VHH binders against Uncharacterized protein MJ1408. Designs and how they scored, part 4

Target 1, 350 residues: Uncharacterized protein MJ1408, of Methanocaldococcus jannaschii (q58803)
Amino acid sequence: MSREANPFKKMPTILMPDELMAKALRRGEKVANEMRQKELPWLLKARFVEEHKVRTIASVVADNLQKVIDKTPPVRKLPKFYQEMVEVLVGIDDFKKSMGAFKWASELVRKLGNEYARKIRKARTPQQAGKLRKEFVGRVKSILEQIHPEMAFVAVAREKLKDLPTFKDLPTVVIAGYPNVGKSTLLKKLTGADVEINSYPFTTKGINVGYIGEIQMVDTPGLLDRPLYERNDIELQAILALNYLANLILFIIDASEFCGYTIEEQINLLKEIKDLFKAPIVVAINKIDLVDEERVKEIEEKLKEVGIEEILKISADKDIGLDELKERLKKIAIKEFLKDKDAENKELEC

## First folded at step 1 (VHH)

Design b10 (framework vhh_7d4b_2)
Fold by ESMFold2-Fast, scan of step 1:
Structure b10 (fold): chain B 350 residues (1-350), chain A 126 residues (1-126)
Amino acid sequence: as target 1 above (350 residues)
Amino acid sequence: QVQLVESGGGVVQPGRSLRLSCAASGFTFSHYAMGWYRQAPGKQRELVASISGSGGSTNYADSVKGRFTISRDNSKNTMYLQMNSLKPEDTAVYYCVTDTEVYYDSTGTEYSFDYWGQGTQVTVSS
């Protein structure tokens, strides 16, 4: 068993240049006031105050920037799904280069802090010491303004990435179908009451994650519940990222059509999803308790005509066919997961 | 074992075009950013263009923007550089590169690469 959290969950809030500078200056003044309480000769006290102010400002700024780097995972070492989400939502190259800007600025601020602290120790007057501190502060402000675009970029990236769902490295079944076909009821019955609700890009409803033992079940309302022609390019790319997660697609059909969509409309969505995903598809014909056997047979024949081989007949509401469905999903998902892992092991990943 | 093999270099007249190819193996191609560096005689290496793993993001040096196009075909594990309106100043050895184990470097907006191709010579004669 592997345990994977959303790798971006630990990214800190990104302060803008003015906010970070204000924080550093406040900490510097606090330290300066502590130093002013020491009994030292006039010039030595002035040097000591300004030196410690500079060192504190440098540390606050540099440490804040370095903390962002330390709490951000290297993109190359992410699971494929999260790598693709960085690409879709923010762009990997710009993300990496922005992190590089944080590293450059952090190192430069530390270097300047040390340089100006040494110069202040050699100042001949309190006025000279103060002038050197002001010069240092001006240099730090210039550095932060230079990386302002990258700071804004990472702040936006953090907001987009931090709330991505947590997926485990397990055989995964992604559930698809129109709204009200019984997806949420089915997920609850297959996994029990413990379903985790997570946010996801381009859906206000989020996604639902549950488990059948070591099988991960993912319901994606707002993503795989409407036709492709209703998608913009970014939405479609976010949907395609699920290809790195899905070992099996479970498509739910409402035989009664009480969901508000005809069988023809439901099969058309199925065909689009079949073309979109590389994973095999299992179709569950739901609500068979509400229709006659002849109707179910008609739907089954139409599904076979569009190339669907794995068809199950269920009623989530009445607990019909759920054990057979569960066994079928486990068998196929595990097989596909191991097959995908074998393919990955033939490629070198750094 | 990571391997990068460049092809498509040569000698051309100013205003002509060349297409460089980089065949990659030994890693999950679609997951790594790639780029082209060039080095002219007596100059330091310059990043010419880069492309993200999916191809959704591209960057170009100001000197080549509007003339060069970087692209990739993840189904073929190949990256390309289409070089149009070539100038004598484009004469250099061109290197195919991919990410190092270090994702952030001290230059701020650049990262160094552990995996380099052997290079391909492009000469624009006038």
Scores: ipSAE 0.000, ipTM 0.168, lowest interface PAE 12.2, mean pLDDT 82

Design b11 (framework vhh_7d4b_2)
Fold by ESMFold2-Fast, scan of step 1:
Structure b11 (fold): chain B 350 residues (1-350), chain A 123 residues (1-123)
Amino acid sequence: as target 1 above (350 residues)
Amino acid sequence: QVQLVESGGGVVQPGRSLRLSCAASGFTLDYYAMGWYRQAPGKQRELVASISSSGGSTNYADSVKGRFTISRDNSKNTMYLQMNSLKPEDTAVYYCAAEDSPFWSHLEEYDYWGQGTQVTVSS
């Protein structure tokens, strides 16, 4: 359990108009049967049966719609990462408008329930009481059909949002670099091999979350592991949402090129990430055990040329340089996290 | 006959503007939420912009936010799309659609569609 659980995890299943109406009618009929068992004069019994049907139907419908509202987090109060994901996957304005439709319908159904209950109390015949109940049911059906598009929209939204990753409000390092540069081995070595796999849009591999004490480590296979110019706009926006999470980016270079990408290709990806992400970047030159010192020095010089100040030389496989990397990541991530928290608190002050 | 008719499409240079109109006949727009869709060759139709039945709420695709403006005039039974700062990527057939609902749905289940109008942005 994370302190920062996925805020959409508690959204209920959205019943469509016919399903909700059927549920309400079943509950109303159950209450009606209980009222029919009372020994009352025929007109008084007819009034009570129909009044309680109307009140029960109104409550079931209104309460079900209100429950969706109550269990859906208000977008403006979400962490910025989740706000951006709602915009990318769903559309914030349409999502808020749909919540408004649920609220409108819930309130209107409750109002009509009270109105028709009062009319039924004044009915002069059982037939009149029954006609009033049928009119009420017809109006509720009409209201639910009117918001049918919004109900379906929220059902789709829930499906898209429920599987978003759960992130803790901790200093966070996002790991980037081409496939097979040693990211998975490095993550296991730094975190002690205890990683959580989370789903993420536009990657079938998911994202991997691990911890170095109170430092959150996020590996992003399929996201920050190939050129960004190859992405469509929606995919790129989902990737850039990680900017709201990352306090530090750890970029892994494979010095041996056994990953299948040249040093030039790897540095070009690094430059793209550096241009698009606000967070500072630490570069770890990995697999130094497989190459000569001269080659490592060449790579280091090329990285300095493109403006990289924090460069570490490691071998994840041979446990070289990992303690220094771990301490460097902790120091920078904590510093940036506290800086960002101070800035956030300044923005929230009235 | 119930129909939606688009007009205002054409060929323009990048950075220029076009205004699309969608006129309804055989029914009134008062109760209908409306939207503009576009479809480029080999692509599925995508929502560009939508507007509620009252005109009080509008929504836009991220690619057009700040450049396009959707509006409506129910007294003229017409909806509009003002397209500014046009880009080659905006090249598509543009369709208007109407939904018998006060709010626009992203489910693509709309009651009426126009036949489309071509917009080409090229140099």
Scores: ipSAE 0.000, ipTM 0.093, lowest interface PAE 21.1, mean pLDDT 83

Design c01 (framework vhh_3k1k_2)
Fold by ESMFold2-Fast, scan of step 1:
Structure c01 (fold): chain B 350 residues (1-350), chain A 124 residues (1-124)
Amino acid sequence: as target 1 above (350 residues)
Amino acid sequence: QVQLVESGGALVQPGGSLRLSCAASGFTFSSYAMRWYRQAPGKEREWVAGISGSGGSTSYEDSVKGRFTISRDDARNTVYLQMNSLKPEDTAVYYCAKDYEFWSGSEDYYMDVWGQGTQVTVSS
């Protein structure tokens, strides 16, 4: 569920046609061997064995396909962030069509199982009963082969989607800024607890999720830490999906430039993020303990020139300004989250 | 009416390459996923590869992954199958097929293939 884990983590492993068929045939043989031990007249025993083999194969195949459907979350009921990620990584229409293929095959296999079981009960000879079972198996193999593309598609989709981060439905602050500006240190200081490291598409570093009470803090190394014009279209789409998550963007500036980027370079990245994200931005000027007051004022003036209204001066390393930053983030994030919830409720009532 | 015409099949040596084409008409090509199937003598029809309507997603049967590439040209209403490192086991008639716009449990999904296919023979 969305409150506990990534909704796609509960999707079962997708067996390919040959694997599923082999599993079903093995289960059928086990049941057939049990039926062969019963004390019955020869023809009735032969029919009973083949009938139960068919019913078992049908159940194993149909149940396996139905479990994939039952344990896959309905995309339209997911938070917009997860809907966008399904679109970016796999394609929603193809995903829905593939789920339809699983349902069609499950229902058809079950129907054929019932049909062939009835035919086997009326068989005149053991040979006829065996031939009907072989015919049924061939039909099931054909059905699985026809949906093989959808099975392969869902298997790949599952692998891509199960590693998405788990986000709670809470006011969310997304942290941005160049590498080594102090984002990880700040996140740890603000949350006071271990951060959860989650995988995210197009970054090997993953993302870090922490909490300030009921405020969700998301650090995005490798995503919002270099110019966006350096990204390909798919990477940019994945980054822009964060728009559906972020109620507030916290941009960190390293006043000392020890991170390896000039103030001008840092402000240029800020401008790009400001243009592409709809959420309001708070800027924290970090490492003020390493620079003089005149330098901090120069940075503040440049930030005001580019339209930044919420500016805070901090030192994550020396614990300066962190309580004020924490309170400002909470107030703005909660306000924006409630505005977004009110807008959503109006859409759902229509 | 939907028409699919496969071409490009030939006799090739093991390790060789071949490109198959499927020309489509009678539907809005860019709106539908396309697939390749093959059928060897005396065997059931097998799925080989698929490509989404957008072209952004592709899928392959395990035995052809890394060797075959499916692609599409929506301006020419054509889907392609590039086959590299061909093996004798790849010998089959190759067919293309389109997905349904509306999925129905009552429809015979697997038999919606058109034309004679195109014969690929991999032999010394």
Scores: ipSAE 0.000, ipTM 0.210, lowest interface PAE 15.1, mean pLDDT 82

Design c02 (framework vhh_3k1k_2)
Fold by ESMFold2-Fast, scan of step 1:
Structure c02 (fold): chain B 350 residues (1-350), chain A 126 residues (1-126)
Amino acid sequence: as target 1 above (350 residues)
Amino acid sequence: QVQLVESGGALVQPGGSLRLSCAASGFTFSDYAMRWYRQAPGKEREWVAGISSSGGSTSYEDSVKGRFTISRDDARNTVYLQMNSLKPEDTAVYYCARVETYYDTSGQIEDAFDYWGQGTQVTVSS
């Protein structure tokens, strides 16, 4: 079974032009000191020192820029969730163009390094060799300043992308519902262990990721816990990116209303989520230990009226109905995951 | 010898404004380009804004363009960052940095290195 970490986690720190140049110049001086210790005629030694300074500076700069490219995943080959997150947080076209700038600069610096190294080998004086090295360094500085905006863009992109949640390629259940309906307690009870807390865009609460065997459970506080049509466009797009992850939505209703929201308000949020997400929805009526059976039946009938077919009655606090819920979630999530994989294969065939 | 001292960081409500100052000493301030960087908890230091040695050229990270303005007062050896329309995501420790340069026309090469200040905390929260 394939498993993937966040594809951006391996992106290296992006050095700004002056930082990268400082690193390159320091390494160039180290190499120069090593070369000055060789037993060579003074002119040949001077040329050798300057040539190797240029080659070292070129390789440090070019290799650093190329490492950024090599450690950055190609957007087109990413899982759709991560492709959407690049679009939402940074913009795919600008990201691709910035990576192109890194490649252009890396190749140009390498080419100039080779060119100046050859010119230095033919220098007639130590002064000429030194002048050529200084000219090369000036050109490298100019190239890095030319791509300074793209370097800054990728640095910010990296900060936004490297802390995205690590989602595995597994059947995934996304948990939704108003605050204080019992989502966090339920997730901990279902997974049997503490969950991973991950940052997510446009929420200060982050998200929690846990597992029921090979089923991935995602709790979304701050995201799917208030009316969605009241969000701005970029926030809504970030939330809707979860569509590419979710095989099943688990919506939690607080039957007691102690969460501070009426049943009507809770069902209205459920309707919005049902409208915006393609995944099937299972509803768990929570806190049944705090209400009578007649109230639970009333809520169940209202849910059926809005098209909900999969309804479970639970108490996370009292461990009521959790085994049945767990079995139902596993069965539906696996079925939908396999169906989605089959659909992807048919899409590629066409 | 080289010293950079940031000040002006505070707790501010979203939409508020702050002006950060960086007082420089131990070098000829007017000869150097200056930068502002920031670092949020658990994240790497990121570049925010830059100003050339002459003050004639400024540059900004995209997320702060139109909201932040970098300026300098060479008579007072101070670089400023005017921050408007602050957002919770602007919460970070802000650092002033001096950028080294080289003289390609004279052929003199200096080690390119940023000297950092101690930082000033900006928190944007309700």
Scores: ipSAE 0.000, ipTM 0.135, lowest interface PAE 20.4, mean pLDDT 82

Design c03 (framework vhh_3k1k_2)
Fold by ESMFold2-Fast, scan of step 1:
Structure c03 (fold): chain B 350 residues (1-350), chain A 124 residues (1-124)
Amino acid sequence: as target 1 above (350 residues)
Amino acid sequence: QVQLVESGGALVQPGGSLRLSCAASGFTFSSYSMRWYRQAPGKEREWVAGISSTGDSTSYEDSVKGRFTISRDDARNTVYLQMNSLKPEDTAVYYCAAGLPKYSYRGEQDYDYWGQGTQVTVSS
């Protein structure tokens, strides 16, 4: 199974001004030494050495800054999930401003490199050529120091964004429910052994991604497994970003309460998630093998009172009801995905 | 007729203590999670503390953890915020909120019910 990289994985390591300048100067000296080996009159040799040193320094600096721009996806063209994550983790306006600073500096360094190369070609002495090269280097150092805050900002942004999960543009089911209700066991049984573990902000457990054919299944331990009143606004925004991914929410209830949470507590979490997400919700009442039919009926009635229309009764451990659940999830997720695609296409047309 | 009424706000010296109360009426209090928010002059409203509908779980913003304690008394339909070791930066209007957060597409959250707020000022 080939997995597409998240859009920020191609962002290069961001060098700080002193690191980038040191790299450029080392490369310039290497090229200068190559020029010193040419059989030329001493003034011509001196001019060629300094000219090529300047051109090389300009190219290394400008190309490095431009590579950051070229390998950073424009935010407006990202899927809404990734746009929201840039806003939550970094701030879109500051990110765009910083990219602008890189572009400004790259273009200015290249322009100055061309200007000083021309001046050096007209130098009347080796000393004049050397002075012009030193002047150019000083100006490049000043430009890099001017954008130092933006370089530091993008370096931090890259570290935050590179760890985001890779999601395919497929019908997606997001799984929610308290810890120990059987989410991970269910995911493995529905998708098989090919569950991928991905990092996600505000959870040390990460998220688990699996597939039922062309249906993407996302388990969210640490995110949708405890009450939302325990979250600050930035954590809730990170959780809300999943709303742009989810075509369907699968909420798991442990009928036995062996997970450590009462049915009332589990339904309260369900209500919070229902209010947070636009996607329809399917509820799977799990561990029905551990409770009598009267308890299952009681839970089902309580769920209907909360407005839940799609309720399945399963036992992940005993393989009860899993085929029906799988088919129900595929049907609803595909339907909702196609609706969401139609809505996105209309938005792009306007 | 749903109402949340905060009380207990006052002027206190740094290091002092206050207990804020939020009296709820017009809804089934025991079924709702409760939160405290605050808003300082010229700043955005921020979350301070939360307590589950059962009272078994509490959570706090990092800057107040260890100093503030949220509790509830379902018999009195009241949520409390015990504020100890108060600092000048705790100066704000404090609001209680009831219900589930309702997210807008802009990431803004609303709650079912809000109080009008109570002013806490920490200065000499």
Scores: ipSAE 0.000, ipTM 0.406, lowest interface PAE 10.9, mean pLDDT 85

Design c04 (framework vhh_3k1k_2)
Fold by ESMFold2-Fast, scan of step 1:
Structure c04 (fold): chain B 350 residues (1-350), chain A 126 residues (1-126)
Amino acid sequence: as target 1 above (350 residues)
Amino acid sequence: QVQLVESGGALVQPGGSLRLSCAASGFTVSSNYMRWYRQAPGKEREWVAGISGSGGSTSYEDSVKGRFTISRDDARNTVYLQMNSLKPEDTAVYYCATDEYLEELAKYGPEHFDYWGQGTQVTVSS
C-alpha cells in the first residue's frame, strides 16, 4: 500500500533543463497548431497562437517543477529515521535549498508567462508577437540553467532516497550478530517466511523485514554484523539511523562458533551495539543443540558480566525455545514502543 | 540588507585569463546558492556557473566547462569566477546573483529575494 511506502517513493523523475524545455516547446507547438486551425484575421490569429504558446510553455515548466515540490515530503514532518537518512545521504540543508530553487523557478516562470502573454496581446505585428515569445523562451531557458545544479542534485537525491526501506509505525525489533549465527533462519521461523528484502545504504545484501503479528522484525546483514569502530563516519551514521526505529535489539550468539567467530568476538560486537543503541537488548544464545549445557552456562555467565539481563537459549534449526523468544520479544517491543510514543506526544504538545 | 559587488573585469587578449570576484554583505555566501551570469551586447542574459551553499557543488554552462572555475572563500564572504582560455565570445557584462531561498522563504515569492550585483565588464579582443 502507498501509505506504508517510503516517503520519497512518490518523487517524480527529475527532468534536466534541456529535457523539460523540449517537452514544454513540443506541448506549446501542439497547442499553437490547434490555434492555427481557427478562422481569425491574420494579426489576431498570430497573437492568439503566440500567446497560447507562451501560456502552455509556462504551465508545462512551472507545473513540472511544482509537481516535484508537491510530491516531496517536508523534511521536518518526516519520522526521525528518514530525516537522518536525508542528512547522511544528501544533506538536509542542500536538499531544502534545492527544493526552494524549484519553488523559486516555478513561481518566476508562471509570473513571466503571465507578463509575456499580456505583452503579446498588445503586439502590433505578428513579428513583434513572435519576438516576445522567443524572448520569453530565452528567459525560461536561463531560469532552468540557473537551477540546473539543484535539478541535478535533486535527481541524485531522489535515486538515493527512493530505494530506502519502507518501515511501518509499529513496535520494531532490530536483529544483530555476526554472519552465519542463524539470523536469517531465525527470522524466517519467527515470521513464517513472510520476509521482504529491502535495499539499504552501505550494504549490498540489503535488509530483511518480517512481521510477528503487529511486531516489525528487521534483520541487518552487512550492517550490525561486524565491528562498528571499523566503519567510516558516514557508514556509522547510516547504521545509527536504525536507532530511531529500534524499540528492541535482538542479538544472536552462535554458541557452537561454527559461524567462524569466537564467543569473545561476538560479545565484543554486542558491547559496541549496547553502547551505541538506546533500546534494550535481548540476547538469544543459538545452536544450543550443538554444544553441551556447561558451554551454554559459560556464555550466559559472560553475558551477565557485561550487563545483559534478558537471555534466552534457542535452536532455530531444531525449533527449541522459539515460542518463548517470540513472546518475550513481543512483550518488550510493545512496552518500549508505547513509551517512545508517549514521549514523542509530550514533545509535540509543548 | 543584501548587497553583491562584482570586480575584476578588464580587457584581455584571446587565450588570456581573468578572475572575477563577488563580495557579499548582509548574508553569508556559504549559506546560499551563488551564481554567475553574463550578458553579451544585443543578447539575453545567460547563466554561466553556480556553486551550492552546503557542500559546495559546482556546475557550468557547456561552452565554459573546463575553462571556467567557480569557487568561494567563506572567511572573506566572497565568490570567484576564474576564467581561463578566454575567447571573443566570452565578451559580456558578468553578474553575480543569489536567491535567499530556503523552504520558508520560497513561499514569499522569488522577486523579493532575488539579488543581483551591478556587473563587471569583460572584453576579449586583440
Scores: ipSAE 0.000, ipTM 0.126, lowest interface PAE 15.1, mean pLDDT 82

Design c05 (framework vhh_3k1k_2)
Fold by ESMFold2-Fast, scan of step 1:
Structure c05 (fold): chain B 350 residues (1-350), chain A 124 residues (1-124)
Amino acid sequence: as target 1 above (350 residues)
Amino acid sequence: QVQLVESGGALVQPGGSLRLSCAASGFTFDDYGMRWYRQAPGKEREWVAGISWNSGSISYEDSVKGRFTISRDDARNTVYLQMNSLKPEDTAVYYCARSQGYSYGLKPTDFDYWGQGTQVTVSS
């Protein structure tokens, strides 16, 4: 099975019927004007002009439609994350139907172009040649109007899919926790200052991607930083698509509660994420420099009660515990990544 | 520990009706979408119906649309499948599953939790 960095980036801008037709007519007229400059008998010139106009219009339309097909990856060959995003944002069946419509129209326009070019070559008058060209143009307009809904659908699909993040096939840690618990500071300190900022559905903040060597770190502001059970179905499905990427979830708790959320609220979000995601969870209790040892112990005991085994105590701001966290994340993420790859190899699906 | 227990399967005549139940425990039921699948002898498990965590999204496989109705009772941690106008082709073991992604029509290779199943036989 092949993989690509955001497979939808190569999808071209989708022209609507009127735009595509206008482009084809302009190019056809340009070719026609070039042919009108040739020294030929009036009937031969008329046939030549109209024939090449038809061939040019057919090529521009058919090639444009075919380019959309050629630059759109087959959904079944995509990584699971991208397959899920097509389903959630667009709908796989409608996407396949629309690609079929583009292929049908491209082939039909090319066939009609060849048929009308041959008829024009046999035309007995300039008027007949012009009438055949007008008839061809009318048929192309009709074909484009017939697939207009599918063209509009693909244009919307392209806008939704083209800016999806590029994920590498690497052990991946997804970062979760309420706003202001220290996620962005921690990510920068673990991966360095340079972070790739990518758009993602249902968050205006996007997602941040960084690396710890061969470990991919994904911060998800606006996605895994507020309760999941109150979200719209489609929004929740887009968030849960991260299940196909996450080998490990790193959940950040602010021990000081200065983030504005109580420990109880933070643990409730953790419980939701634990229940919805298949990946193991490591919890980092952050801002330990701002609280007493006894408070940290209370939080640890509450985390153990909800089934969390991997608990680390850190201060991202003061650089406490970060090396230990980094090594723990690396060890678990690599283990889970290899385990998931072994499972994929045993379950052969297209 | 996640547990799903299906019940309500029986032998029925063509054109008959059955209501299947799936009792869930070991997780916060209200936070998950639930799905029904079925498996006939010699066939792969196929998706039948799905319902989101809030009942806002409900979907069905084409062959059962208009005949089957999925619903949930969050107070009882139970999902139901009301089956009407049963056909011999509906004969299968029916399974409920907890969705990891709430998407409907997905392959069972997702990390769904499954029950033991309940046998539905439509006589012919």
Scores: ipSAE 0.000, ipTM 0.110, lowest interface PAE 18.7, mean pLDDT 82

